# VHH binders against q8c9a2: the designs that were tried, part 1

No score or structure here was measured in a lab: all are predicted.

Target 1, 239 residues: q8c9a2
Amino acid sequence: PPEETLSLWKGEQARLKARVVDRDTEAWQRDPSFSGLQKVGGVDVSFVKGDSVRACASLVVLSYPELKVVYEDSRMVGLKAPYVSGFLAFREVPFLVELVQRLQEKEPDLMPQVVLVDGNGVLHQRGFGVACHLGVLTELPCIGVAKKLLQVDGLENNALHKEKIVLLQAGGDTFPLIGSSGTVLGMALRSHDHSTKPLYVSVGHRISLEVAVRLTHHCCRFRIPEPIRQADIRSREYI
Below, numbering starts at 1 at the first letter of every chain, in headers, positions and changes, except where a header shows other numbers; antibody chains aren't numbered by Kabat.
ipSAE, averaged over its two directions, is called F for ESMFold2-Fast, E for ESMFold2 and O for OpenDDE. V2 adds 0.75 times the mean of E and O to 0.25 times the DockQ between the complexes of E and O.
Where letters were taken out, [cut] stands.

## First folded at step 9 (VHH)

Design J1
Fold by ESMFold2, look of step 10:
Structure J1 (fold): chain B 239 residues (1-239), chain A 125 residues (1-125)
Amino acid sequence: as target 1 above (239 residues)
Amino acid sequence: EVQLVESGGGLVQPGGSLRLSCAASGFTFSSYAMYWVRQAPGKGLEWVSEISSSGDTIKYPDSVKGRFTISRDNAKNTLYLQMNSLRPEDTAVYYCARDSVLSGTWGSDYWFDPRGQGTLVTVSS
C-alpha cells in the first residue's frame, strides 16, 4: 500500500539525512588561512537544454590555493528509467559517486579534501540536496553552491531579498538565508567585487556554514567558484 | 494542489491505436517539461516520452520511437500521447508526470512527479 511504501522511503531518506555532519571535521577547516588544504574538487551535472534524459557528469580537482586543474573526468549519462517520486533526484549522485571512485582508483593522490557541488546542500525542499547526498555517500566534506535561490521554507526572491542583494558591496559580503522555521539554511554570498549576482551557499557534509562560505569565496576568480566553473566547462564540452 | 488526470486507456488489438490525454491543473503547465511513464504488471516505472515546456524538444526511448507521438496544448493545459502500432508489450498503466526543474536550472531537484491514478492500456488479441 502507498502508506507503507512511503514510510519506507521516508525512513531511508531520513537515515541518509541523519548522517549529515554540519560542523568542521578537518584540521585545515579550523585554520584561518586554510593551511593544510591542497586540493579542492568540483562536480557538475549539466543537462541539454529542454532535455531531461541526456546529461554530462564531471569531476575536477584543483590545486589550492593556485586553483589549477590537476584532474578531470567527464562522462555522458542517460537518465533513462524514472524512479519512484521523491527519489528521482538521487539518480545523479550515483554517477558522481562513481566519478569519485574512479579518481580513487586512477589517481588516489589527487583525492580532494573538499568538494564544491553545483547544487544545494541543506537548502533544499527536504533538507537533503545533492551536496548532502554526495557528501554522505563519499564521506568527503561537501559544499552546495547554487546560482539561483531555491524558494523553499518561506524563502522568496522578492523585493526584500533583492534589497539585501544590493547591500552586498564587496566580494565576501553575505547575508543569511533564514527559513520560516527560523533555521539558517545557507548564505547569500557576493563572490567577487565585480559580480552583483550572488551565490547561495549551503552546507553539504562535514563542514560548517562559515567555512563553506569562506572557502567558496576564496575559490572565486569569477562569479562561479573555479572548481565548479571548470567542472561546468567540461560538462558543456560533452553536451 | 497539483493534479494530473490521465484518460484514454482501454482494450485494443495488436497493431491498433489509442490516444491518451492528461489534464493538468494547480500549476503553470507551460513552464514545465512533461513526461509519459508506464508501469507494466510486476515491473517498475519505464520512461516513455518527454516534451519540453515549449513543445520544441521531444524524446523517446527506442522501444516506442516511431510509434508514439507526444504533444501538448499549453492553452488547454493538456498533454497527449498518440500510440500507434501497439504491441502486447505496451500493456501497462500509463501516467503523465511533471518535471520539477524549470528551464534546466542548476541546483534544483530533477525528478518525475506522477500524481494521477494513471490510465490502463491493454493490448491483447
Scores: ipSAE 0.000, ipTM 0.151, lowest interface PAE 12.0, mean pLDDT 81
Fold by OpenDDE, look of step 10:
Structure J1 (fold): chain B 239 residues (1-239), chain A 125 residues (1-125)
Amino acid sequence: as target 1 above (239 residues)
Amino acid sequence: EVQLVESGGGLVQPGGSLRLSCAASGFTFSSYAMYWVRQAPGKGLEWVSEISSSGDTIKYPDSVKGRFTISRDNAKNTLYLQMNSLRPEDTAVYYCARDSVLSGTWGSDYWFDPRGQGTLVTVSS
């Protein structure tokens, strides 16, 4: 994309970033067992193989703590924005917002109380990843869950990082991701006892890092939390 | 039992230098990344420096980068922190900490556990 477009996107991210709430806002978040949490959402976008434009966007709502699918919506979409690192939200988020809006209109009682997003929240080049973007636009609590470390603010997947990963021995084990700025950007999480590759959890919107990590862990039957896993499965099957 | 004993702290004028040492025992020192952290009066723990088990990878926060140097001697089970160009805002208790993970406990105070009793560094005119 033209440099002008990138500049506009940066400006938009900065504008929306000011609206990010990085603390708990919901009553269920204060409860150690998350009492009051009944529905968790997951979103994903899957691409047609060999096609950078055609994709399937999916929203899945699961019951909590049973993690049973109670709502699903998948639709084919034509992506308008190219992929650019750090600007994934401009490519995917508009379609995800539409899915959330559809749910609100069709089945408002099935709206999720929190959405897990395949991607990053504040762990981002400009502190405003896809999870933040979705959260701010939908006003839903959002959690960023990434499968790979985004190397920003001095964070690197180097020998030191790998040593820390080895120290993760059980599901629920974590270590903080502290940038050179001194800011805690997220947590590395061993999501399951049988998974050696950590997840990288960061705040999207209207949730604390602690709750984000705990909830993400509780949503994992496998390495990938169930809301995201189910969204991924359904989006891929739809294609 | 893991033991970490810091030394080398003291009073120094702004612009001065200090060298901290940490004697480690009770674990295989060469197998763990090590950290320096500090706690200023009335503030929380702050990460100061990190070094990999082999010493090949080193990290600093922006606040001390270019002024502090972390190093280790695995043969002596000792961690070092050379502090140059000290500033009043560097005043704190400095702790040596072993690489660890959080398991079932949340809080920034546990991110750098285990650690020693610390050594006080005071930078003042």
Scores: ipSAE 0.740, ipTM 0.886, lowest interface PAE 0.7, mean pLDDT 94

## First folded at step 12 (VHH)

Design L4
Fold by ESMFold2, look of step 13:
Structure L4 (fold): chain B 239 residues (1-239), chain A 125 residues (1-125)
Amino acid sequence: as target 1 above (239 residues)
Amino acid sequence: EVQLVESGGGLVQPGGSLRLSCAASGFTFSSYAMYWVRQAPGKGLEWVSEISSSGDTIRYPDSVKGRFTISRDNAKNTLYLQMNSLRPEDTAVYYCARDSVLSGTWGYDYWFDPRGQGTLVTVSS
């Protein structure tokens, strides 16, 4: 029954959320130039059009700072769990964890030092989005990068929000996403000089918000960070 | 040059009311969203209210919602904060601020752009 599944997911979400670390834990994160960072991961889950069950899950690893693909793994998967708003990660995270496990088995030397995730981290209804979920289960630093504003804690895509977006003029410009609680949930980021739509960056795991935003910006040759862009390309090729 | 001049602060008793004003010059006031922020002694800046350039969209944090009202008069280049049902914890220097963005390394304290001296509000018996 769906109610029993929701109860189990709420319990598991709460237990896992307690494990989130929202501060820098790696030496490269403290370096202004990210010295020591060599491998950045990206993940994506893309659905077959018109098919609510079949999807492709992809993991890519890129060299840093060159942003060249050095590893890729894509798999068609069947999504068995129901879609429930606020619990989307329970559908897709198991497959992403499997891709990380396959990388460990096949090419352990290519394990990424951080993963950019298409979706939210702590910017979430319960403070535990897909980037947090993946990060805690793999213990990899994770960054949530969303294309649209998740409207929680009084955050709305209204005239105030749109006025702030207009003020973003250069790549690297940001403004904080402050909820009605007074909590900074993430940052809006203009990711590229020629991009007019911001990204919404939030902490997943084992990283500060400031480093997450700066690394996301450094990974953007287009609006979308290259690790996420390359994962999406691979997923769509398999559909 | 951008100038923001806050006024209207003072000593009031708990439960009292006070109206703050912010006179703006040096920019097209009607084109910018505006904020009120406050700083209690020894503490960082706290967001208090924000209002869109037209005045039609307004936000408050939970701590002041229902007690404070932000408004603006674009013809006079003036921002207002009506504070009712004041509490001792509302004691702070209040600043108005214009919309701003951050580039590079930052902390929470740099996400607002206050330019004035502020106006002190003290709520005590």
Scores: ipSAE 0.399, ipTM 0.754, lowest interface PAE 3.4, mean pLDDT 88
Fold by OpenDDE, look of step 13:
Structure L4 (fold): chain B 239 residues (1-239), chain A 125 residues (1-125)
Amino acid sequence: as target 1 above (239 residues)
Amino acid sequence: EVQLVESGGGLVQPGGSLRLSCAASGFTFSSYAMYWVRQAPGKGLEWVSEISSSGDTIRYPDSVKGRFTISRDNAKNTLYLQMNSLRPEDTAVYYCARDSVLSGTWGYDYWFDPRGQGTLVTVSS
């Protein structure tokens, strides 16, 4: 994309970033058992094989703590924005917002109280990843859950990082992701006992890092949290 | 039992230098990454430096980069921190910490356990 476009996007990210809330805002978040949490959402975008434009965006809502799908919506979309590292939100988030809006209109009682996003929150080049972007635009609590480490602010998948991963022995084990700036950007999480590759959890919007990590772990029957896993499965069924 | 004993702290003038040492025992020192962390009066713990088990990979926060140097001697089970160009804001208790993960607990203070009792560094005119 033109440099002008990137500049515009950077400006937009900066503008929206100012609206990010990185603390708990909901009563259920303060409860050790998350009492009051009844619905958790997951979103994903799957691409047609060999096609960088055609994709399926999916939103699923699951009951908590049973993690049963109570709502699903998938739609084929044509992505207009090219993929650019650090600007994934401009490619995918508009379609995800539309799905949330559709849910609000069709089944407002099934709105999720929190959304897990396949991607990063504040763990981002400019501190405003897809989970932040979706959260701010929908005003929903959002959690960023990435399957690979985004190497920003001095974080690297180097020998130090690998040594820490080896120390993760059980589901629920974590270590902090502290950038060169001194800021805690997220947590590496072993999501399950049988998984050795950690997840990388970061704050999206209206949630603390602690609650984000705990909830993500509680949503994992496998390595990938169930809301995201189900969204992925359903989006892939359409392509 | 894991033991970490820091030494080398003291009073120094701005611009001065100190070298901290940490004697490790009770675990295979050469198998773990090590940290220096510090706690200034009235503030929380701050990450200061990190070094891989072999010593080949090192990290610093921006606040000390270019001024502090972490190193280790695995044969002596000792961790070092050379601090140059010290500033008043570097005043803190400095702790040696072993690499670890959180398991079932949460809190910033637990991220750098186990660690020693610390050594006080005071930078003042």
Scores: ipSAE 0.854, ipTM 0.934, lowest interface PAE 0.5, mean pLDDT 95

## First folded at step 13 (VHH)

Design M6
Fold by ESMFold2, look of step 14:
Structure M6 (fold): chain B 239 residues (1-239), chain A 125 residues (1-125)
Amino acid sequence: as target 1 above (239 residues)
Amino acid sequence: QVQLQESGGGLVQAGGSLRLSCTTSGFTFSSYAFSWFRQAPGEEREFVGEISSSGDTIRYADSVKGRFTISRDNAKNTFYLQMNSLKTEDTAVYYCARDSVLSSGWGYDYWFDPWGQGTQVTVSS
């Protein structure tokens, strides 16, 4: 029954959440120019139109700073678990972990040093979004990059939020997403000079928020960071 | 020059009320959102609340919601923090700040600019 499933997921989520590291752990993260960063990953899960259970999961790895695809893997998957608000990652993350495992088996030298995830990290109903989930299970640094504001902890897409978006004038401009708890959950980022819709960046795992925001901005040729954009393209072409 | 000045701080007994003011100058007041923060000794600045440029959208930290009210008066270029049902835990220096964005730098001194000088609020038991 759905109640038994929720109980198991709640317990597992709590155990995994305790493993999140929200600070820089890699030498390249501490370098102002990201010296030592050579490979950035991106992941996506795209659904068949009108179907909440059949999807394509994709992993790409790009060179950095060139942002050229050097590895791609896309797989059709079936999401068998029921949709439950706040636990969406439990449906999707196992397939993303499998893609990372396949990369380790097939092309271990192409393992990314950080993964940008289409979705949230700690900016989440229970502080444990898909980027946190993937990061903890793979022990890779992960960044959550969301296209829309998740309205949690008193954050709302209201007139006040929209007027702060107007203050973002150039690519790289940010403002903090301060929750009613007082926690800085993430940053709104104007990712490109020609995009008025911000991204919402949050920590997934093994990275500081400051580094996460700066790297996300550096990966944007368009509104959406290139690693995520390339993963999305592969997923959509597969379905 | 762009300037914010807090006033209205002081000593009050627990359960009492106090009203803080933030008077602004050097810019068009009605064009900006503003925030209140507070800082107790040895602690980081804590978000208290935020008011939109129109005054129609206001949000509060959980620790003060239901007890504190933020308002603004465009004719006086001033916004306010009405503090009711005060607790000893509310003792802090209270700061007002203008919402801003700066792409260079990190932290509250870059996300809000300018800041007021602060006003002490002390809530006795």
Scores: ipSAE 0.724, ipTM 0.896, lowest interface PAE 1.2, mean pLDDT 90
Fold by OpenDDE, look of step 14:
Structure M6 (fold): chain B 239 residues (1-239), chain A 125 residues (1-125)
Amino acid sequence: as target 1 above (239 residues)
Amino acid sequence: QVQLQESGGGLVQAGGSLRLSCTTSGFTFSSYAFSWFRQAPGEEREFVGEISSSGDTIRYADSVKGRFTISRDNAKNTFYLQMNSLKTEDTAVYYCARDSVLSSGWGYDYWFDPWGQGTQVTVSS
């Protein structure tokens, strides 16, 4: 992409980043059992094999704590923006926002109270990943859940990081991702007893890191939290 | 019992050097990674650096990078913080800590265990 485009995107990210809320805003978040939480959402985008333009975007809503799908919406989309590391949101988020809007119109009572996003929140090159982007635009609490470590702010998937992973012995075990800046950017989470590969959880919007990690763990029947797993399954059925 | 103890703190002039030690006991030293932290008056505790179990991987906070060096001696069950080119801003209580992985709790007190008692470092103008 042209340098001018990247400059515009950086500016937009900076503008929107100022709107990120990294604290709890909902009553259910303050309850140890998340009493009042009834619906959790998940989103994903799957690409057609060999095609960089055609993709399927999916939104699913699950009941909590049962984690049963109560709403699903998948749509084939044509991506207009090219892929650039650190700018994934500009490719995917507009379509995800549309799905949320569709849900609001069709079944407002099924709106999720929080959305788990396959990607990063504040754990990002510019502190504004896809989960932040979606959260700010929809004003929904959002959690970033990544399957691989984004190496930013001095964080690396090196021997030291691998040693810490080995120390994760049970589902729910965590260690902090402390950047060289001194900021806690996220948490590595062993999501399940039978999974040794951790998830990387970071704040998207309108949620604290503590609640984000706890909720993500509670949504995991397998390594991948159920809202994201279901969104992925459904999006791939269309391609 | 598992214990960590800092030593080597004191008063030093700006531009000077200090070497802190963290002596450990009660566990297999070579099996663990360790971290240094510091806390200035009225400030939050902040990350200084960390060292892997083998000592092959070391990471520093941006504020001390190039000035501080972390090392370890497995034979002595001790790891170190060499502080050079000290600044007044480096004044703080310095803590050593062992990495901890817990499924409950939040904050540094849960993410690391145990902690040393801390050693005062004062850098004068």
Scores: ipSAE 0.719, ipTM 0.885, lowest interface PAE 0.7, mean pLDDT 94

